# Ledger of designs, part 3: VHH binders against CTO1 family protein C17G9.12c

Target 1, 274 residues: CTO1 family protein C17G9.12c, of Schizosaccharomyces pombe (q9uue0)
Amino acid sequence: MLYIVDFDETITTYDTIHLLAEAVNKPEEWSVISDKYWQEYLAWREALPHSTTLTSYLPLLGGSRYLEEASIKRIEKSQYFSGLSEGALDNIVQLITLRAGFVEFINALVPDLRVSKTIFHVLSVNWSARVIEQTLLHHTDLTADLLCVHANDFDFDTSTNTTNGRILARNASSLLMNSTDKVREFRRIVQTDAVSSPLNVVYIGDSPTDFGCLQISPISILMRSNQKYYDILSRFEDVQLVDISEFPVQKAVPGKKIIYTCSDWCAIQKAFLA

## First folded at step 1 (VHH)

Design f05 (framework vhh_6fv0_2)
Fold by ESMFold2-Fast, scan of step 1:
Structure f05 (fold): chain B 274 residues (1-274), chain A 120 residues (1-120)
Amino acid sequence: as target 1 above (274 residues)
Amino acid sequence: QVQLQESGGGLVQPGGSLRLSCAASGFTFSSYGMYWVRQAPEKGLEWVSTISWSGGSTYYKDSVKGRFTVSRDNAKNTLYLQMNSLKPEDAAQYYCARLTGYEKSRYDYRGQGTQVTVSS
C-alpha cells in the first residue's frame, strides 16, 4: 500500500502554519501579512466561475498560485521569519494535537514500512518540513529513515541553525502552494515508488489543495475537517461521497469519482488494517 | 455542520463598553483557534483579534490594542470579545470565524454577525 497524506487538518486537528508565525512572536507584523492574504483570497474565491464538476473546478483552483506566490514574496521581503531558530520551531511541536487514531494507525504500519511492503508519504503546502518531521518523530514510532515528507521548508544556515527568512521547496521540484502543485508531486511519488500499483494508492486530504489528488488517486479519502469542503465536493456531478464504513464500494456509478469520507483515523484503521 | 452564532451587539455611546459572544457548534471547538472580524462599509472586511485553541496566545489589530480583550470558554464552546472605550470607528457588523490557517484563510465559517453601533 502507498499512502500519500496531507498534514494540516488531516493528520493534525488544526492548521499549524499559524503556529509558525507565533514562533516569531511579532503579532502586529503577522496581522498585516495575514490580513492582506485573506482579503486577496476572499476576492479570488468570490470571482471563481460556477463549476458543476470537479474536473472543471480543478483548473480554476490553479489560479490561486499568483496569490500564494505574492504572499510568500511579501513574507520574504519583510524578513518575518529571518533569524528563527530550529529550536524555536521544535518548541511548537508540543502545541500540535493529532487527530484521533493517527498515532495508532501509523505505529501499526511501521513493521511493513521497515521492509518496504507499505510506503507512507506526507505531501503538504506547509512552510516547515522540519515541523512536520519533528511532529511525526515526537508522537509516533517513525524513525528518521522512514520519513518521506514533501513540503516547503525554511532556508537554514547550518552553522547558526537560523533561517534567512526564505521559503524553499523541500523534496519537491518547486514550491507547493495549491492543488496543481500537489498533483504534480503526487504523480512523481507514484512513478518512483517501488510498491505502487494503480489499485494500491491511497490519498488522504481535507481541503481544496487536496482536490486534484483526491480526483486522480485510485483510493481517495476526505478527512471531514470542514463541512464547507464536504459541501463543495457534494455538489459536483462527477463526485460520489461515501462514508468510509462502506469501503470498498462493490458497484461504482459510471462517470463518478468515489471519494470516501471520515472524521478520524480510527475509521481508516478499521477499513484498511482491521 | 459548522455553525457560529454571534450576539451581544447593540447601540452604545463613545467611550462605552459591549461584550460580544460567539456560540460554536458542529466541530471540536477546543481544537481550533478563533478570529473576530468586522465589516464597516468604508473599511471592508477587517481582522480584529485572534485567540489560540487553548487561549494561551492572543493577537489584536493595532487600533484596538488595550481596548479589546478576546477570551474563550472551551467547556461552553463560546468565544468572547470584551470591547471597552468604543469609538465611532468601531461601528461595524462583527463576526466570529474558525481559524483555518494562512493558505486556507476564508471567512466562510463566520455566523450571521452582531451589529455594533457607536453614536452619541
Scores: ipSAE 0.013, ipTM 0.334, lowest interface PAE 7.3, mean pLDDT 85

Design f06 (framework vhh_6fv0_2)
Fold by ESMFold2-Fast, scan of step 1:
Structure f06 (fold): chain B 274 residues (1-274), chain A 120 residues (1-120)
Amino acid sequence: as target 1 above (274 residues)
Amino acid sequence: QVQLQESGGGLVQPGGSLRLSCAASGFTFDDYAMYWVRQAPEKGLEWVSTISGSGGRTYYKDSVKGRFTVSRDNAKNTLYLQMNSLKPEDAAQYYCAKSPWGYRTYTQYRGQGTQVTVSS
């Protein structure tokens, strides 16, 4: 099995970008950054055309890249994350809470991961691959040699062990900002790992940045973090949402992509491992 | 545990006024910027106003500038929104939020809200 999994609100109970901002401890400066992002996001969202299919909706999601890129450039120009130490990032790991059943699921996979019978990748638009890696190492039986994390990361000065405030792609061809970027990396992972090892591919995610991967993965699981995202997918004529307790569906409706739904990793473990 | 409690909503005619309040607890109130956001059934969540921890800086959605005024009383851990010249399009559930850290979860820390209805 090849698992490619979103991090924020899929593995974690909450989006962890706010914890990165808290590590800097400048809440008034952060409010200016986040406020500007939300002004731009809401304006973009209000202008978005209506779509009756996921297929027609996905190209429209690509338009979000301009506002994500503008926001990252503003963050870099402000030097908000400049001077942040690796230790400060590591300290927030204990504040991260994981979804029910995730630790048990991963720990059950470790024997198969060690012999490459199963492969597990994290694919995230998060700004700290380090925080993702440290979270997995701290909470699970995963060891560094089993970590496959594709995300963005802060640019660390190796001599000072602090960030210079820049955000760079880590184990990805370019910055990961939206659904289109995640699809590009999903295809690269599948081409590399599925070609070298004949595995079934499972994508697990929770939000619009995951929608492209959910459409193209052979097996797709929506983690129900937000009713709004479920509602968006449920309106598409080319999508069929099915509770994971019904996995695997024996007869798909022609022209519809089955996306399985669940609220925790206990349901995933029961469907795939138990 | 962060707790936020909104009050002061109600029914007003177009051109009327309302003053919303938000009682905050569970954090050092004056260290954080505070937000007013609203949700109308047909529109989704909208940012309305922000006030800095000290109260020295305020920001507003373009459509409410000149009509709404945000303020805070740090001694009482209370946030206010004075709404004047209310329009039908201002009708919504209003929430206060502690969201200086939010980026993709805009209203991570918000209360239960207070309903504002504008109709004649």
Scores: ipSAE 0.041, ipTM 0.410, lowest interface PAE 5.5, mean pLDDT 86

Design f07 (framework vhh_6fv0_2)
Fold by ESMFold2-Fast, scan of step 1:
Structure f07 (fold): chain B 274 residues (1-274), chain A 122 residues (1-122)
Amino acid sequence: as target 1 above (274 residues)
Amino acid sequence: QVQLQESGGGLVQPGGSLRLSCAASGFTFSSYSMYWVRQAPEKGLEWVSTISSSGGYTYYKDSVKGRFTVSRDNAKNTLYLQMNSLKPEDAAQYYCAAHYLTKGSEWGFDYRGQGTQVTVSS
């Protein structure tokens, strides 16, 4: 089995990018950066053409690239994250809580990960691959040699051991900003993994940056972090949402992508590791 | 348990005034920029106003500039929108929202309330 999994609100209970900004402790500066992004994001969402299918919606999600790039450039220009230490990021790890059943699920996989019977990848638009890696190491039986994290990361100055404020891709061909970027890396992971076959790939995610991967993965699981995202998917004519307790569905409807839904990792463990 | 509760809507004549309030709980209100957004019948969601975490910066939709004023009281975890010189085009369901920059395009609203209805008619 090849698992490719989103991090924020799929593995974690709450968004962790939020914690990165709070660690800097300059809320007025952050609110200006956040406000500008949100205004641009809302204007972009309102301008989107109506889509009745996930297939037609996915290219439109890729159109957000320009405002994501503008936001990252504003953050870098402001030097907002400049001077943030590895220790400050490690303090964030202590604040992170994981969804029910995740630790048990991963710990049960570790023996199979060690012999390459199962492969586990994290694929995230998060800005700190370090926080993702340290979270997994702190909470689970995963060791550094088993970590496969594809995300963005801060550019650390090795002389000061602090960030220079720049955000770089890590274990990815370019910055991970939206659904299109995640699909590109999903395909790359599937192509390079020795156990990847069309029937043995599971994508797990919770939000629009995951929608492209949910569409193309042989097995797709939506973690129900937010009712709004469930509602968006439920309105698409080419999507069928099915509670994971019914996995595997025997009778697929032609033209519809089955996306299984769950609220925690206990349900995933029951479906896959029974 | 995050909660946003809007109030203060109602029916008003063109040229009238209303003051909307939003009571926030379950998160660190003073760390978030707050937003007023509205949705008119058969239309999409429309941004109206933003106020920074401290209240030091405010932004407005062009059509409401000079007529609407956003403010906040961080000690009371309350957001306000003073609406003057109301026009028929301002009739909508008004929502309080909080957003933090998180997963890029995934997150327009981190938290959103149930809204308060504003009707402008003669």
Scores: ipSAE 0.012, ipTM 0.353, lowest interface PAE 8.0, mean pLDDT 84

Design f08 (framework vhh_6fv0_2)
Fold by ESMFold2-Fast, scan of step 1:
Structure f08 (fold): chain B 274 residues (1-274), chain A 122 residues (1-122)
Amino acid sequence: as target 1 above (274 residues)
Amino acid sequence: QVQLQESGGGLVQPGGSLRLSCAASGFTFSRYAMYWVRQAPEKGLEWVSTINSGGGSTYYKDSVKGRFTVSRDNAKNTLYLQMNSLKPEDAAQYYCARDIYSTGYGPSFDYRGQGTQVTVSS
């Protein structure tokens, strides 16, 4: 099985991007940045046409990419993330809490990864691949040779040993900002890993940034972090939500994509690792 | 455990006034920008007002400018919305929300309270 997994609220209990902003400790500057982003996104979402299918909804989600790019450009221009040390990022790792059963699932999976020489992939729109990587390496039996984090990362000035304010892609062809970007990288990961069968790929995510990958993955799992995201998917005519306890469903309803649902990693371990 | 508790809604006649409050706990209130948003059943969720972490910068939806005033008391972890010259179109469930920066889909409304109902009718 090839695992490609979202980080924030899928592996972690809460979104961690705000912890990056807090580490800088410039709350008035951050409030200006986040307020502008919030106003732009609320206006965009309120103008969205109604969609009855996931297929028609996905292009609409892609239409917001210019808002994400504009926000990142404002953050870089402000130099908000300039001067952040590796130690400050390490402190963030200590603040991160993981979902029930995740550590146990990974530790049970690691022997299988070593035998099969398969990499565990994380695919995230988060701005610190370093924080993601350190979180997984410190809490689980994963080693660097079994893990690949595809995300954004802060650019580091080796002369000062601090961040230079820029955000760059890491293990990705370009910045990861939305569902469309995640689909692009999902396809690259699947292509490069030479899996023996399409049925051996699973994508696990929780939010609209994951919806494209959930649609195209052979096996798709929605981590129920937010009831509203479950509700959005449940309204789509081309989606069938099924509790992971019923995996695998042998007969798909014609025209519908099966997306399995769970609330923790204990259920995934029971379904996949017996 | 982020918690937000709205209060101060009620029934008011057109042209009347109401003052909404939001009590915050479970996070360092003084470090976050706060929002007021509202939703009427037949309309979508609407942004109403924003106040920065220090309280020095405020922003408003065009239709409420000059009538609504947002403020905050960081010592009391409380957010306020003073609403004057209320119109029937202002009738909605009002929520306070914490600034949550999340990429790819924008901020989530999950860090909001249960809301407080504002009705404008004679």
Scores: ipSAE 0.170, ipTM 0.536, lowest interface PAE 4.0, mean pLDDT 86

Design f09 (framework vhh_6fv0_2)
Fold by ESMFold2-Fast, scan of step 1:
Structure f09 (fold): chain B 274 residues (1-274), chain A 120 residues (1-120)
Amino acid sequence: as target 1 above (274 residues)
Amino acid sequence: QVQLQESGGGLVQPGGSLRLSCAASGFTFSTYAMYWVRQAPEKGLEWVSTISGSGGSTYYKDSVKGRFTVSRDNAKNTLYLQMNSLKPEDAAQYYCVKGYYRSETWSDLRGQGTQVTVSS
């Protein structure tokens, strides 16, 4: 089995990008940055045309990339994250809470990961691959040699052990910002992993940045972090949402993508590891 | 997980006042900036005000400066918006939003909202 999994609100209980901002400890400056991004994002979102299918909705989500690029450029120009140490990021790990059953699920997977019978990748638009890696190492039985994390990362100066404030792509040609970027990286992961067949790929995510991967993965699981995201998917004519307790669905409805739903990792463990 | 419940809306005459409240649960309230946003009929979502996690910094849309005051009580996990000198243009559904940087979750963390109507 090849697992490709979102981080924020899929593995974690809450979004962790705010913890990165809090590590800098300049909440007033951060409010200005986040407010400008939010104003631009909401204006863009409210202008989106109505879509009756996931297929027609996905291209519209691509427009968010310009907003993400503009915000990251503003953050870098302001040098908001400049001077942030690796130790400060490691302190964030202690504030991160994980969804029920995740630790048990991943720990049960470790023996199969060690012999390459199963492979586990994290694919995230988060700005700190380090925080993701440290979270997995701190909370689970995963060791560094088993970590496969695809996310952005801060540009650290090796001589000072602090960031220059820049956010860089890690193991990708460009920054991971939206659903389109995640699909590109998903395809790269699947192609690269020699032990994974197309029928044994599972994507797990919770939000619109995951929608493209949920559409194309052979097995797709929506973590129900937000009722509105469930509602959006449920209205699409080309999507069928099925509780994971019914996995695997024996009959396919022509023209519909089955996306399994769950609220925690205990349900995933019962479906796949029972 | 995250729950936001707005209240305090109603019908007022132009020049009147209302105090909106937002009860928050499911997250560490004091560590997040909070936002008030509004949506008038057939209009898009509009930012109104921001307050930092500590309450030390506040920001306002230009058209509401001097009339609206945002505040918070971190011990009660409650956000407030004091609205004075209300104008017809202020009529909208008002929502509170947990403030953090994430393109697809921001607006979806608002509650049911509270309706403000300004008419004579």
Scores: ipSAE 0.032, ipTM 0.361, lowest interface PAE 4.6, mean pLDDT 85

Design f10 (framework vhh_6fv0_2)
Fold by ESMFold2-Fast, scan of step 1:
Structure f10 (fold): chain B 274 residues (1-274), chain A 122 residues (1-122)
Amino acid sequence: as target 1 above (274 residues)
Amino acid sequence: QVQLQESGGGLVQPGGSLRLSCAASGFTFSSYYMYWVRQAPEKGLEWVSTITGSGGSTYYKDSVKGRFTVSRDNAKNTLYLQMNSLKPEDAAQYYCAREGTYKLSYGHMDVRGQGTQVTVSS
């Protein structure tokens, strides 16, 4: 089995981007940065055309590239994260809470990961691959040699152990900002692992940045972190949402992509590791 | 323990006004964007308005612009929605919600109250 999994709100109970900003401890400066992003995001979202299918919706999601790129460039230009230490980021790990069943699920996979019977990748638009890796190492039986994290990361000067404020791609061909970027990396991961050892592929995510991967993965799971995202998917004529307790579906509706739904990792463990 | 509790709904005639309140507890209220969302019978959740943590910026669904005003009193940990010139299409269960954290690609609603019913009937 090949698992490719979103981090924020899929593995964690809440988005962790704000914890990165709080590590800098300049909330007034952060509010200016985040307010500008939200102004642009909300205007874009309200102007988004209505779509009746996931297939037609995905190109529209890609249209947000300009505002996401502009936001990262503003963060870098402001030097907001400049001078932030690796130790300050590691302290964030203590504030991160994981969804029910995740630790048990991943710990059960470790023996199979060591013999490459199962492969587990994290694919995230998060800005700190380090925080993701430290979270997994702190909470689970995963060791460094089993970590496969595809995300963004801060550019650290090893002599000072602080960031220069830049955000760089980590274990990805370019910055991970939207659904289109995630699909590109999903395909690269699948192609690499399929050539070496063909496996059933499972994508697990919770939000629109995951929608492209949820559409193309052989097995797709929506972690129900936000009712809004469930509602969006439920309205698409080419999507069938099915509670994961019914996995695998015996009769698929022609022309519809089955996306399984769950609220925690206990349900995933019962479906796949029983 | 994070809690949100709405009040102020009721029955009003078309053209009337209502003021909704949302009492927040268990978190640093001023640090979070807040949402008003609504759900009409046989419809999904619909975004209505957003207010930033400082109250410095507000956003509205096109159909309510000029009629609804979102505001907050950070000293009282309370969110408000002033609704004027109410129309039958505004009838719904209204919820306040914490937008949660800054997320690069999309906003989200990580905590929602129990809601308050707004009925618009002649």
Scores: ipSAE 0.013, ipTM 0.273, lowest interface PAE 8.1, mean pLDDT 84

Design m01 (framework vhh_7mjh_2)
Fold by ESMFold2-Fast, scan of step 1:
Structure m01 (fold): chain B 274 residues (1-274), chain A 120 residues (1-120)
Amino acid sequence: as target 1 above (274 residues)
Amino acid sequence: EVQLVESGGGLVQPGGSLRLSCAASGFTFSSYAMSWVRQAPGKGLEWIGRIYTSGSTSYNPSLKSLVTISRDNSKNTLYLQMNSLRAEDTATYYCARESRYGWGSYFDYWGQGTTVTVSS
């Protein structure tokens, strides 16, 4: 099995990007950056056309890249994250809580990960691959050699263990900002790792940044972090949402992509490991 | 399921003050950052400000001196205090829950809105 999994609100109970900004402890400076992003984001979202299919919705989601890129460039120019220490990021790890069953699920996979019977990748638009890696290392039986994290990351100076404020792609071909970027990286991962069994690829995510991967993955699981995201997918004519307890559905409804749903990792473990 | 219900809108004289409330239910309120957003008749959405889970606040710079956002986690309620109201503050005010989209938080649930009319 090849698992490719979102981090924020899929593995974690709660979005962690705001914790990165709070770790710097300069709320006045952050408000200037964040407020500009929110003004641009709301204007973009208000102009978004109505879509009746996931297929027509996905290109519209890609349109957010220009404002997301502009925001990252403003963050870099301001030097907001410059000087952020390794210890400050470790403090963030202490604040992160994981979804029910995740630790048990991963720990059960570790023996098969060690012999490459199963492969587990994290694919995230988060700005700190380091925080993701440290979270996995401190809470689970995963060791550094088993970590496959594809995300963005801060540019660390190895001599000082602080950032220079830049945000760079980590284990990805370019910055990960939206659904289109995640699809590009998903395809790269699958091409590399699913040579023998492409039908045994599972994508797990919770939000619109995951929608493209959920559409193209052979097996797709929506973690129900938010009823609104479920509602959006349920309204698409080309999507069929099915509780994971019914996995595997033998035949899809013609013209519809099956996306399995669950609320925690206990349900995933029952479907795939027991 | 998830519900956000705004209240406290109405008619107010120029220069007056008003406090809006947003009652949240169906989720763990204390775990989410919350925002206020407004829309004047025939105009676009304007973000007012947010309050993080920590209680820290961030405001639209054009509105910062005129508004204060607070929350009471024991009552699952978000507040917006507005002072020195002007005719241009006439709008429908929305309470919104933040969730991830792209690199940052995303407004995934909105209330029905409460209308504030500033008139002489």
Scores: ipSAE 0.013, ipTM 0.345, lowest interface PAE 7.9, mean pLDDT 85

Design m02 (framework vhh_7mjh_2)
Fold by ESMFold2-Fast, scan of step 1:
Structure m02 (fold): chain B 274 residues (1-274), chain A 119 residues (1-119)
Amino acid sequence: as target 1 above (274 residues)
Amino acid sequence: EVQLVESGGGLVQPGGSLRLSCAASGFTFDDYAMSWVRQAPGKGLEWIGRIYYSGSTSYNPSLKSLVTISRDNSKNTLYLQMNSLRAEDTATYYCARGKYSRTLGFDYWGQGTTVTVSS
């Protein structure tokens, strides 16, 4: 099995971007940055045409790219993350809480990961691949040689081991900002790892940045972090949401993409590792 | 122009150690995962392992205890440390560029450096 998995609110209980911002400890500056982004995002979302299918909705989601890129450029220009140390990021790891069953799920996979019978990738729009890697190493039996993390990362000055405030892609062709970017990297991962083995591909995510991958993955799982995202998917005529307890569905509705739903990793373990 | 140049091969006695280097130029080294691949005389290609920019590594399970892959991003250089060499490790060793390594479908390869384990 090839697993490709979102990080924030899929593996973690909460989005960790706020923890990155808090590590800098400039809450008034962060409020200005975050408020500007949300004003732009909400205006963009309100202007979106109504879509009856996921297929027609996905190109519209790609339109957020300009807003996401502008936000990252503002953060870099402000130098908000400049001077942030590796140690400060490592301290964030202690504050991260994981969804029920994740540690047990990963630890059960480790023997198969060591012999490449199963492959596990993290694909995230998060700004710190380091925090993702350290979180996995701290909480699970994964060792550094088994980590496959595709995300963004801060640009560290090798002489000081602090960031210069820039955000760069890590293990990805470009910055990971939206659903379109995640689909591009998903396809690259699948082309490489699936060809080496007749592996089934599973994508697990929770939010609109995951919707493209959820549409194209052979097996798709929506982690129900937010009722709003479930509601959006449920309205699409080309989507069928099915509780993961019913996996695998014996008869699919023609023309609909099955996306399985769950609230934690215990349900995934029962479906795939029983 | 993308170039990968391997060095460090040669004759080594059984039980010996050897470190191979790969000098990269013509691209942003830090953006790419790098792999080592070998080919024994008359045999197919065998993937040894890969290293991502972060330093995270993944190895062929059959070779994991024998080798260590590392990189120095400031020098645009990839390394392969080999210990406890055996006659069956005689091969041409290639440095390869790719964001993913499991398919052996890399976009650039070096010319290779030959390691002979005997006498």
Scores: ipSAE 0.000, ipTM 0.115, lowest interface PAE 20.3, mean pLDDT 84

Design m03 (framework vhh_7mjh_2)
Fold by ESMFold2-Fast, scan of step 1:
Structure m03 (fold): chain B 274 residues (1-274), chain A 121 residues (1-121)
Amino acid sequence: as target 1 above (274 residues)
Amino acid sequence: EVQLVESGGGLVQPGGSLRLSCAASGFTFSDYYMSWVRQAPGKGLEWIGRIYSSGSTSYNPSLKSLVTISRDNSKNTLYLQMNSLRAEDTATYYCAKHTPYWSGKYGMDVWGQGTTVTVSS
C-alpha cells in the first residue's frame, strides 16, 4: 500500500499554520500581511464562477495562485519569520493534537514500512516540514529513516539554526500552495514509488487543497474536518461520497469518482488493517 | 460538523448601537481566528475585522472607529459591537471561521447564515 496523506486537519485536529505566526509574536505586523491577503481573497471568492463537477472546479481553485504568490512575497519582504529558531518551531509540536486513531494506525504500519511493503508520505502546503517531522517523531513509532515529508520549509542558516525569513520547497519540485501543486507532487510520488511496484495508492485529505489528489487517486478518503467541504463535494455530479465503513464498494456509479469519508483514523484502520 | 450561527440583527435608528453574536460549534473555537464580513444590498463583500486566538484584533481602517470585535472562549461566542450606525451600514453580517494564512484552504471557509441589520429612520 502507498499512502499519501495531508497533514493539517487530516492528521491533526486543527490547522497548525497559525501557530507559526504566533511563535513570532508580532501580531501587529502579521495583521498588515494577513489583511492584504484577506482583501484579495474576498475579491477572488466573489468572482468565483459556479461549477457542477469536480473536474471543472479544480482549475478554478488553481486560479488563486497569483494572490497566494503575492502573499508569500509580502511575508518574505517583511522579514516576518526572520530570526525564528528551530527550538521555537519544536515548541509548537507540544501544542499539536492528533486525530483519534492516527497513532495506532501508523504504529501498526511501521513493521511493513521497515520492509518497504507499505510506503507512507505526507504531502502538505504547511510552511514547516520541520514541525510536521517533529510531530510524527514525537507522537509515533516512526523513525527519521521512515519519514517522507513533502511540504514547504523555512530557509535555515545552518550556523545559527534560525530562519532568514524565506519559505522554500522541501522534497517538492516547487512551493506547495494549492490543489494544482499537490496534484503535481502526487503524480511525482506515484511515478517514483508505484510504477515499478504493485502497491495500491491511497490519498487521504480534508480540504480543497486535497480535491485534485482525491479525484485522481485510485483510493480516496475525505477526512471530515469541515461539513462545508463535504457539502461542496456532495454537490458535484462526478463525485459519489461513501462512508468508509462500506469499503470497498462493489458497484460504482458509472462516471462518478468514489471518495470514501470518515471522521477519524479508527475508521480507516478498521477498513484497511482489521 | 462546524456550525456558525449569527444573531442580534434588526432595525436600528441612525446613530444607534447594536451588538451581534455568533455562536460557534463543532471545532475548538479558542484555537481559531474569527472574522466579521458584511454585504450591503447590491454590493460586494466587505471585510470588517478579525480577532486572533489571543484576543488581539485587526480592523478594516475604514470601519475601525465604528466597530469592536471581541470573543468569549468559555461560551464559544464571537461578538461585533457597532456604534454610531449610519444608513450605509445596512447589510447582512456574517461571521467566518478563517485562518488568515493562505495555506491553500481558502475559498471554502465556513460562513454563518448571516444576520440582517437595517439602519433607517
Scores: ipSAE 0.012, ipTM 0.396, lowest interface PAE 8.6, mean pLDDT 84

